# Designs tried in a protein design chat: miniprotein binders against q96jn8r1131to1294. Part 117

Target 1, 164 residues: q96jn8r1131to1294
Amino acid sequence: TLEFLENHGKNILLSNGNRTATRVASYNQGIVVINQPLVPQLLVQVRIDFLNRQWTSSLVLGVITCAPERLNFPASACALKRAAWLLRGRGVFHNGLKICEKFGPNLDTCPEGTILGLRLDSSGGLHLHVNGVDQGVAVPDVPQPCHALVDLYGQCEQVTIVNP
Below, E stands for the ipSAE of ESMFold2; O stands for the ipSAE of OpenDDE; V2 stands for 0.75 times the mean of E and O plus 0.25 times the DockQ between their complexes.

## First folded at step 10 (miniprotein)

Design N18
Fold by ESMFold2-Fast, scan of step 10:
Structure N18 (fold): chain B 164 residues (1-164), chain A 103 residues (1-103)
Amino acid sequence: as target 1 above (164 residues)
Amino acid sequence: SLKDEIQKLLDEMEEFAKLIRELAERGDIMYVKEYYKLFLEVAKELEKLLEELGDPELVEKIRKVIEAIEKAIELAEKGDLFALKELAEKAREIIREILEELK
């Protein structure tokens, strides 16, 4: 069963059988990682449960290729210096470097109830799904093993894992 | 309390300023820019809380931090790492002044 790992950002509280992550303080320290590797054809989905409009930016999602169980997470996923491919706003970032502009919808504007998904295709391409709609390949040739990551940053204070 | 919330955000801003300086010294320009954007978001939230506190001197100080951050984001796009380090140091000094005032 898909769950968030017990190793997570300092401001996260897990509930609902580790399927709901709530950021209980501030705007950062909200990184969570799915408990098993993202293998080809596995669709991992989270629903945005609560947005706090006091903040400007919102959630970030993507993959990391380092082992997450004992990883010392930075305050924000965007500060990961290696082994990270992230979708933030409309950008695609590799280790903080913007590698693609204007991919998919603007994640900073997705409302509560939006379901966001990550999936690897058979060629190792990372796909973003928004409310069941495949946005295409955001990152080609993702190294494996890799792990799905969600950063409950800024506005996004709660997400829940949902089944496809 | 309001002061406790303000204190928490000031502590976070101090940590951001420290990280920005370290990243700038290493030449990690994309991380510097990204952290400055995060720094700006927390500074704007702090401005709102300081306005609620009702101390116009503290509001003016955080606005100077916001101005420094906005200038830093612009300079990061130009790759001026020396200027970025100087602005992070300036922001950190003002943050410490606000912390001292709230004691």
Scores: ipSAE 0.000, ipTM 0.198, lowest interface PAE 13.0, mean pLDDT 82

Design N2
Fold by ESMFold2-Fast, scan of step 10:
Structure N2 (fold): chain B 164 residues (1-164), chain A 98 residues (1-98)
Amino acid sequence: as target 1 above (164 residues)
Amino acid sequence: SPEFEEAMREAEEFIKLFEELLKEGDYMYAEEYLRLALEDLKIAVEIAKELGDPEFLKRVVELLRRLAELAYEHGFYEIAKEALKLAIEIEKEAQRLE
């Protein structure tokens, strides 16, 4: 059973059996992590439930390779200095550095109801899925174990884990 | 305002990350952290305007000027220009509220 960990950003409230994450304040402090490692072929999916357009940027998703259960999360996933591969807007970031300028759709413009997925292939390539469509390999050779991360940044104030 | 303090803290964190990347000689990616810091400071400006206390705007101006100086020193002239332009604009706004 996939759930968000109880260790999360300070502006997050979990509900629906820890399957729904809501950012209840501001635009940041909204990092959540899935409760089990992203093993090859596991597809982790979240649905965008609510967008607040007063903010410019939107959610970030990706993986971290550090243990998340006691991690002291920064205000934004982009401030993670080690062991993070993130998709933000159209960019791919590794440990805070942009490694790809344009990959997949612009995450800042995905509407409510969009289902975003993360999956590792058999060779450790990280794939983004958008509404069931595989966007390809965003990051090759992700170290393991790794954990799926969602940063409810800016516009995105609520997500819910959904099964394939 | 908790929201204002978070925007300011995150901007300061991004400036620190920029400085760390410069020490490593990673200039290509350091620019992204300046852009992230500037976006947080734009958010801080809007929150400070809603608060109506010129002291909050003055704090944003101080960090915008530091951001502009760092960007200029390292050849990121467009970011430096944008940050300085915003700092001048917001400093005038703070003076109007006094």
Scores: ipSAE 0.021, ipTM 0.377, lowest interface PAE 5.9, mean pLDDT 85

Design N20
Fold by ESMFold2-Fast, scan of step 10:
Structure N20 (fold): chain B 164 residues (1-164), chain A 80 residues (1-80)
Amino acid sequence: as target 1 above (164 residues)
Amino acid sequence: SPEFEEAMREAEEFIKLFEELLKKGDTLYAEEYLRLAKEDLKIAEEIAKELNDPELLKRVEELLRRLAELAEELAKELGL
């Protein structure tokens, strides 16, 4: 069963059997990680449950290749300088550097109810799925093992893991 | 407050990254860190005002001034 790890950003509260993550304060300290490695063909999905529009930016999705169980998370995912591939706004980032300008929809504008998914293909390509639609390969040849990460940044204050 | 200090620390880090990216000519990446720094300073300003602490507000105003100068540098590189 997929669930969020107990090791998470300090502003996160887990509920619903660790399948719902809520950021209870501020705009940051909201990183959560899925409890199992992202293996080829596994589709990990989260639904945006609540957006607070006092903030400008919204959630970040991606993968990390370091072990997450005892990792000391930074305030935001964009501060990860090592072993991180992130989708933020319309960009794709590797260890803090933007490697693609426009990929998929703008994550800062996805409404409540949007279902976002991450999947590795058989060649190690990382795919983004939006409401069931494959957006294509965001990152080729992701090293394994890797772990799916969600940063409940800014507007996005709650997400829930959704089964396919 | 801890939240104020965290916002200020993060803003300073983003300003540093913004400056580094401007020197490298990565204007789009620089703009992104400028936006993130502004978000942090807005939060710091709200906290400083709520605490009615003129020293904290002064610190925010100094970083906002520095950020405005850097935004002018960015605009200049983009042809205004």
Scores: ipSAE 0.017, ipTM 0.358, lowest interface PAE 5.3, mean pLDDT 84

Design N21
Fold by ESMFold2-Fast, scan of step 10:
Structure N21 (fold): chain B 164 residues (1-164), chain A 94 residues (1-94)
Amino acid sequence: as target 1 above (164 residues)
Amino acid sequence: SPEFEEAMREAEEFIKLFEELLKKGDTLYAEEYLRLALEDLKIAVEIAKELNDPEFLKRVVELLRRLAELAYEHGDEEKARELEERAEELEKSL
């Protein structure tokens, strides 16, 4: 049911029935979006398949509230000016600005095999899950509809959608 | 700051692409990478101000001046002045 949209960053190649995303060049232009809206209780999970330690930072996870099917993606998710809530490193970002300095584990240090998940609770709170463990509410009251986004940035060159 | 270094690294890559596209005469595509570089530099400024680090701000000023130089070299004197003014405003906060 869940797969990555064919609309993605220009450095992405989709495979495995659009369930695996590979960044084939550089360190950016690696944004992918899940094909279904992130409705309450839906847990969207990706596994980190491959890390290139040439780069310092790693993947970014979050949600956007604009329609993703024909969106022109910027090079980095953090350059999204509108309607984006993102987790990068230990920070939480809203439309490019840091709104929380330390939340959850450092995403820049998660090893290959780590499973990262996004879920909305019944009150619209965005949760991060790490290897099945709920880290709590990163962002309250996310507007809907919203869509789960993964930015294969820096070290993270491949992710695969995994079922709960 | 790893976040600052990444923003600067991405900005430097966009500046390189901006320069390459200007050399090819693709000004519309070049303007897109200029915009992306400026967005990264804006993020870097916010991080530098949060950390109260004047050396980080100096590095952003240097890249803004590099962008101004590239615009000037390729005939966009108006854009070059705008970018130099941004660098001067930021330098005042040091």
Scores: ipSAE 0.016, ipTM 0.181, lowest interface PAE 6.0, mean pLDDT 84

Design N22
Fold by ESMFold2-Fast, scan of step 10:
Structure N22 (fold): chain B 164 residues (1-164), chain A 98 residues (1-98)
Amino acid sequence: as target 1 above (164 residues)
Amino acid sequence: SPEFEEAMRRAEEFIKRFEEALKEGNPETAEKYLREALEQLKIAVEIAKELGDPELLKRVVELLRRLAELAYEHGDPLYAKEYLKLAIEIEKEAQRLE
């Protein structure tokens, strides 16, 4: 069963059998990681449960290729300068460098109830799914093992793992 | 950044409420608002560091120095000393970014 790892950002509270993550303070320190590697064909999905419009930016999704179980997470996923591929706003970022200007919808404007998914295809391409719709390959040839990461940044204060 | 400006705006509002509570003779409420103001300034510092912008850090320093002066005027040199120490620390961080 998919759960959020118990090693997470310091502002996170896990509930619902570690399937719901809530950021209880500030706008950052909200990184969570799925407890199993993202293997090809596995679709990991989270639903946006609560948005706080005090902030401008919203959640970040992606993968890391370093072991997350004892990682000391930075304040935001954007500070990860090694082993990270992230989707933020409309951009795709590799280790802090923007590698694609516009991919998929603007994650800063997705409403409550939106379901966001990550999946590796058989060639190692990372796909973003939005409300069941495959947005295509955001990142080709992701190294394995890799782990799905969600950063409850800014507006996004709660997400829940959901199955199709 | 909008998040930085919002944190600064909230800090200023909490400082205003702190002064009002003091004038009304409610020290418990005053302490609460002062603590909230400091938390907003910590958020502003974190945003400025993430952006690598020394000018934003300087703006936080200015507000902390104002808080130190306010604390001194209310006869609490220990609080004044802590705010000045924090302002100096942030000022050094701003210089590192340049």
Scores: ipSAE 0.000, ipTM 0.185, lowest interface PAE 14.0, mean pLDDT 84

Design N23
Fold by ESMFold2-Fast, scan of step 10:
Structure N23 (fold): chain B 164 residues (1-164), chain A 89 residues (1-89)
Amino acid sequence: as target 1 above (164 residues)
Amino acid sequence: SPEEIRKLFEEAIELLEFALLLLKLAEKTGDDLYIKEYVELFEDAVRKYEEAIRLAQEGNPEEAKKLAEEALKLAREAIKILEEALKKL
């Protein structure tokens, strides 16, 4: 039973048994974290439910290797300077530094209904899945334990955890 | 009067448009320092508009009108600059 943690960005409202996250204000303060560590072969998926086109950027996905239950989240995931590997737009970022220029589709242009997934392979490689299609290894050798993170930034105002 | 109500709505809309563009620029850049000058300009426009309201309430409509027009001029100029900045990002 995957759920979003009760510790989340201040603009988030959880519903649907903590499986739906809605950002109720502004464009930021929208970080949510899955309640279980991302262990190898676990596929965590979220569906984009609502996009507000007054903003230009959209959701960020990734993992953090620090304990999320009591973490004081910054305004955006990209402000995390430690223990963070993130996919934003077409880039891959480690602690705020771009480590890959173009990986997978542009997350800023994924439409409502898109299902985005994160999975670790047996070698610790972090994979992005888009509508069930594995995009490949975005980050090799992710330290464990790690936790799946979604930042409902900009356009993306609602996501729901979906089963494989 | 209907004309006075219309003017108030027009003034409020322009300040809201200014605020919305600032939020869009802040969202796109993620850098408060980059937008600092625009935030200061917005705060100046809001301050002038609020002072205009106070002066009107106290029976000084000519000074109130002058400050409201200054606030709107700042908002309109900033809106044009912010739209161009967002288009480039």
Scores: ipSAE 0.012, ipTM 0.379, lowest interface PAE 8.1, mean pLDDT 86

Design N24
Fold by ESMFold2-Fast, scan of step 10:
Structure N24 (fold): chain B 164 residues (1-164), chain A 89 residues (1-89)
Amino acid sequence: as target 1 above (164 residues)
Amino acid sequence: SPEEIRKLFEEAIKLLEEALKLLKEAEKTGDPELIKKAVELFEEAVFKYELAIRLAQEGDPLYAKEYAELALKLAREAIKILEEALKKL
């Protein structure tokens, strides 16, 4: 079964059989990673459970190609350099560089209850799904193995893994 | 808040200035291995500070705050190492 890894950002508490992640302090140190590699055909989905409007930015999601089990996570996913492809706000980022200006909806404005999904196609293209709707290829040819990552940054204080 | 971000920028630039002053002093007689480490931290701190300013200007205040805080931490670490380099005389 899909769960969040017990190696996570220091402000995270896992509950609900490691399927719910809650950021219990501040606005950062909220990175969580799915316990299995993201392989083609696997759709990993999380629901936004709670937003704290005190903060201006929100959830970041994407993939990392480094082994996450013993990774010393930075304060935010955007501090990850070469090994990360991230969706933040309206942009797609790799190695700290914005590689796409507008892709999908603005993640900083998705409301509570939004279901966000990540999936690899057969060619290694990373897809974002929003409330069941495929937004298309955000990143072509993601290296394997890779792992789905969610950064409970800013507004987003709780997410839960949900089944399709 | 904008007030918190402004104060972080003010503190960060003050520490970067202090680090640069200590770097110039340590360069003359300090431990070269510690100086090298401090230079790396100082350069990273400057980069984070410049990124924080750009993010603030582009309307990303929370990331601006985070990178300003990182610049502050790196500058403090550089200062501590430089003080150690000077004591090894």
Scores: ipSAE 0.160, ipTM 0.578, lowest interface PAE 4.1, mean pLDDT 88

Design N25 (at its last look DockQ between E and O 0.04; V2 from the best seeds 0.00; counts 0 for: pae O 6.2 > 1.5, placed apart)
Fold by OpenDDE base, look of step 11:
Structure N25 (fold): chain B 164 residues (1-164), chain A 104 residues (1-104)
Amino acid sequence: as target 1 above (164 residues)
Amino acid sequence: DAEKIKKLIEEAIEYIKLAIELIKNGDPLYAREYLELAREDLKEALELAKKTGDPELIKLAEEALKIVEEAEKYLKEGNYEKALEALEKALEILKKALELVKEK
């Protein structure tokens, strides 16, 4: 069963069998990691449950290749400087550095109800799915094992893992 | 060109607004990224404006670009107050520019 790990950002409250993450304070400290590592053809999806318009920007989605159980999470995913591939806005980032300017839809403008998915292909390419539509390869070669990461940042205050 | 300029200005405005909020929220690092995007948009808008030959639009675009660049500098220096002031000024200018473009 896909769940968020108990090791998470300080402002996160897990519920619904650890399938729902809610940021209960501020706009950051909202990183969560999914327990099972991504394997080829496994689609991991989260739904944006609630957006708080008090803030700008939104969730960050990506993967980490370090051990998530012992990771000391920074306040935001953008501060991850190693073993991290992230999708933020329309950009793709590796260890804090932008490696692609425009990819897929702007995550900052995805409305509530949007279902975002990550999937590794057989070549190690990381695909983004939006509402079931494959947006293509965001990262061409991701080391394995890796874990899906969601940063409930800015507007995004709640997400739930949903089954495909 | 006018439509493209309009879109670029609108996008820049949005990026600046995002940056402002992030600065206020104590996340200037992330704010800087949006300012970079805004700056790029404004540079492109300026180039397009030059092609149109509208001196007022060119002036506004140049001024806004300059101010955004100043704001970036202030952010790097940790002078968030001045950065915010600059960005708010840039917004005013860009709104004016936007109205001007809409008339085209």
Scores: ipSAE 0.017, ipTM 0.321, lowest interface PAE 6.2, mean pLDDT 91
Fold by ESMFold2-Fast, scan of step 10:
Structure N25 (fold): chain B 164 residues (1-164), chain A 104 residues (1-104)
Amino acid sequence: as target 1 above (164 residues)
Amino acid sequence: DAEKIKKLIEEAIEYIKLAIELIKNGDPLYAREYLELAREDLKEALELAKKTGDPELIKLAEEALKIVEEAEKYLKEGNYEKALEALEKALEILKKALELVKEK
């Protein structure tokens, strides 16, 4: 059963059997990680439950390649640097730097109820799924093992893991 | 150390460029994350530069770090015009620093 790890950003509260993550303060310190490695064919999905539009940025998602169970999470996912491949806005990032300018929909504008999914294909390519639709390969050859990561940054204050 | 300093300065330049883009696109919040990344890289580059004993490189790194810190304060205060002005100046200084390091 997929759950968020008990190790998470300090502003996160887990509920609903560790399947719902709520950021209870500020705009940052909201990183959560799925409890199982993202292996090929596993589709991990989260639903955006609540957006606070007082903030100018929103949810970031991607993968982390370091062991997350005892990691001291930084304030934002970009500070994970080389350990993370991230989708933010319409960009794909590694080490905080753009590796793709335009990929998929703008994550800063996805409404409440949007379901975002991450999946590795058989060649190690990371795919983004939006409301069940595969957007294609965002990152080729992701190092393994890796874990799905969600950064409840800015506007995004709550997400829930949903089954396919 | 010269190669590591070069990579840190190149990375800081790109982080600052991303911060500028974010500010111009109305996302000053995430711009602050990039300025923190730039500050970390510049602090590390400065410590390495001090070990090399190159006074010009040290001065440029110190000046750039100070300006990035000023820009971060302007962003927190909502003064985006002064933040952008400071960041453009920091880029000019870092490009000069990068040229010095490439000569090594």
Scores: ipSAE 0.773, ipTM 0.892, lowest interface PAE 0.9, mean pLDDT 92
Fold by ESMFold2, look of step 11:
Structure N25 (fold): chain B 164 residues (1-164), chain A 104 residues (1-104)
Amino acid sequence: as target 1 above (164 residues)
Amino acid sequence: DAEKIKKLIEEAIEYIKLAIELIKNGDPLYAREYLELAREDLKEALELAKKTGDPELIKLAEEALKIVEEAEKYLKEGNYEKALEALEKALEILKKALELVKEK
């Protein structure tokens, strides 16, 4: 079953059988990773449970291609300079640098209850789903194996893994 | 190694541009995180520049690093206008440094 890994950002508290992640302090140190690699036909979904509108930016969503179990996570996903493809706001980032200005909706404005999904297509393309709607290919050729990552940044204080 | 210095300066420029966007969009905390990344790159570029013995490259790298540090200070104080002014200056200096490295 899909769960968040025990190796996570230091401000994260896992609950609900490790299917819920809560950032319990500050605005960062909130990186979590899904325990299974993405494979074709697997849709990994998280629901935004709680937002604190005190902050401006919200969660980051994406994948890493290095083994996550013993990785030393930085304070924020933006500092992942290797093996990372991330969606932040409307942008797509590879290893900390923006490679696409505008893809899909603005993650900083997604309300509580939004269900965000990641999947690989048969060509290794990374797709974002928003409330069940495929937003297209964010990254055309992601190396495998890769793991889904969520950074509970700023506004985003809680997410829960949900079944598609 | 001139190629390494070039890559570090290009990367720092992109991080500073992202920080400027974030400050303008009201997200100075995220901007500070990108400036930390830029500072790391510039420190490494400065150390490599010292090995080349090129005094103009060393001077430009030192100037840019100090200005990024001052911009971080302005952000912590909430002085976003001065932070933006400093960061625009840092970009100008780094573009000069980049042109110097490309000539080599």
Scores: ipSAE 0.565, ipTM 0.801, lowest interface PAE 1.9, mean pLDDT 91
ESMFold2 (binder alone), look of step 11: mean pLDDT 85; pTM 0.839

Design N26
Fold by ESMFold2-Fast, scan of step 10:
Structure N26 (fold): chain B 164 residues (1-164), chain A 104 residues (1-104)
Amino acid sequence: as target 1 above (164 residues)
Amino acid sequence: DAEKIKKLIEEAIEYIKKAIEAIKNGDPEEARKYLEKARELLKEALELAKKTGDPELIKLAEEALKFVELAEKLLKEGDYLYALEYLELALEILKKALELVKEK
């Protein structure tokens, strides 16, 4: 089964068989990575369990192309630079640049209970799924191998891996 | 005054760069202090720019100051990704302002 890697941001506590990630302090240091490469057709899903509304931004989803098992995670996913393609708010970002202006729903406003999914199609396109609905291709031609990443940033203090 | 404005902008750029690094290193309090210094320098540069009567320089100084102030607010709210974006925009604007001042 899918689990979060034991290597994660320093403010993360894993529970529920490493399927639930909780950020126990501050607003950052909340990066978690799925324990298996995101191969074509694999749908990785997480549910937003708890939002702390004192912050204006929320979770970031995406993929990282460097090996995550021994990575020294930065305070936030935006610092990963060339290694990461990230969905944040309504934008798609790579290497500090916004590469797509409006894609899918605003991730900063998704309520508790929202299920967010990442999947590669057969052509290497990265898809976002929201509550079971495919939002389309956010990033074409993702380099492989890549790994699904969730940054429990700001408002989002807990997520749980959900089976289809 | 052109030389004075140049020095103020250069110093503000350095403080903004330090703030960006502090945010990336997970130290928002250090970043806040650097941005406070940058804001003070940019306010002084704006007042001097107003004395020169150069509307483009005044506009760039005003815009950079607004972005730094917005980044300070976002940083206080814990919105570090957007704070970083506005600081990068401020740096780009200040680089343009610096080129205009050097031409004088």
Scores: ipSAE 0.007, ipTM 0.235, lowest interface PAE 8.5, mean pLDDT 86

Design N3
Fold by ESMFold2-Fast, scan of step 10:
Structure N3 (fold): chain B 164 residues (1-164), chain A 98 residues (1-98)
Amino acid sequence: as target 1 above (164 residues)
Amino acid sequence: SPEFEEAMREAEEFIKMFEEMLKEGDPLYAEDYLRLALEDLKIAVEIAKELGDPEFLKRVVELLRRLAELAYEHGFYEIAKEALKLAIEIEKEAQRLE
């Protein structure tokens, strides 16, 4: 079963059998990682449960290729300088550098109830799924093993893992 | 000290990323980079104290003051106050070591 790892950002509280992550303070320190490597064709999905419109930006999701179990998480996923491919707003980022200006919908505007998914295809391409719709390849040839990461940043205060 | 130089370099990189994120139109992400820079400068302070040379502390003070000014200019007043308070404290310590 898919769960969030016990190693997470300091403002996170896990509940619902480690399937729900809630950010209980501020706007940052909200990184969570899925407990299993993202292997080809595995679709990892999270649902946006609560948005706080006090903040302007929202969640970031993507993959890291380092082992997450003992990683000391920075305040924001965007500060990961190594081995990180992230989707934020409309952009695609590799190790803090924007590699694509406009990919998929704007993640900062997704409403509560939106289901966001990450999947690797057979050639290692990272796909974003939004409410079941494949947005295409955001990042080609992601190194493996890699792990799905969600940063409950800004507006996004709670997500829950959703099984197919 | 390689560790001191790494902490200083990383703090400068976060300040640069703050400016880049601010241009992207996301001040909340920008603020996060200022916090990361401040944390690296706190690490640099501890290393500089172990080295015992006031010149290393003075270098941290200079970057803390730049961080505080930059934060204040862009309305991040809590970070600005924290950075400035630390700069004043560490500047006094550097003077004691002279």
Scores: ipSAE 0.013, ipTM 0.208, lowest interface PAE 8.0, mean pLDDT 84

Design N4
Fold by ESMFold2-Fast, scan of step 10:
Structure N4 (fold): chain B 164 residues (1-164), chain A 98 residues (1-98)
Amino acid sequence: as target 1 above (164 residues)
Amino acid sequence: GPEEDLREALEFMELGRELLRKGDFLYALEYFELAVRDAEKAGNKEFLATALFLVGQVLKELGREDEAREYFERAREIAEEIGDEELVKRAEELLKEL
């Protein structure tokens, strides 16, 4: 079964059998990682449970290609300068560099109840799914193994893993 | 050209400042990094020093203290070169908070 790893950002509290992540303080230190590698055709989904509208930015989704079990997470996923492919707002970022200006919907405006998914296709393309709708290939040729990452940044204070 | 790059850098700095005041640090960082890029292209050390300082300030707010230190040190060095004593002092104050 899919769960969030026990290794996570210091502001995170895991509950619901490690399937719910809550950021209990501030706006940062909210990185969580799925406990299994993102293998081709596996769809990992999280639901946005709670948004704190004090902030304008919201959650970041992506993959990392380094081993996450003992990783010392930075304050935000945007500080990952190596082995990281991230979706933030409408942009796609590789190691801190914007590689696509507009991809899919704006993640900063997704409401509570939105289900966001990550999937690799058979050629290593990373797909974003929004409420069951495949947005297409955000990143081609992601190296494997890779791990799905969610950064509960800014507005997003709680997410829960949802079965496909 | 250089004048166009400087105008663009100033616009990015002002946009970043608005986002910083609103607490949207990730977008503020993006705009300040664009300001650094354009200030470097223009070869304007005054704008470059200010843009580097603003990147450092956002990185400090994001808890990225090692990166913030590097940007504040770069900003201070260029500020000293161009005689911007206030920016030198501001960079030194923020370096002490890291």
Scores: ipSAE 0.000, ipTM 0.191, lowest interface PAE 13.6, mean pLDDT 86

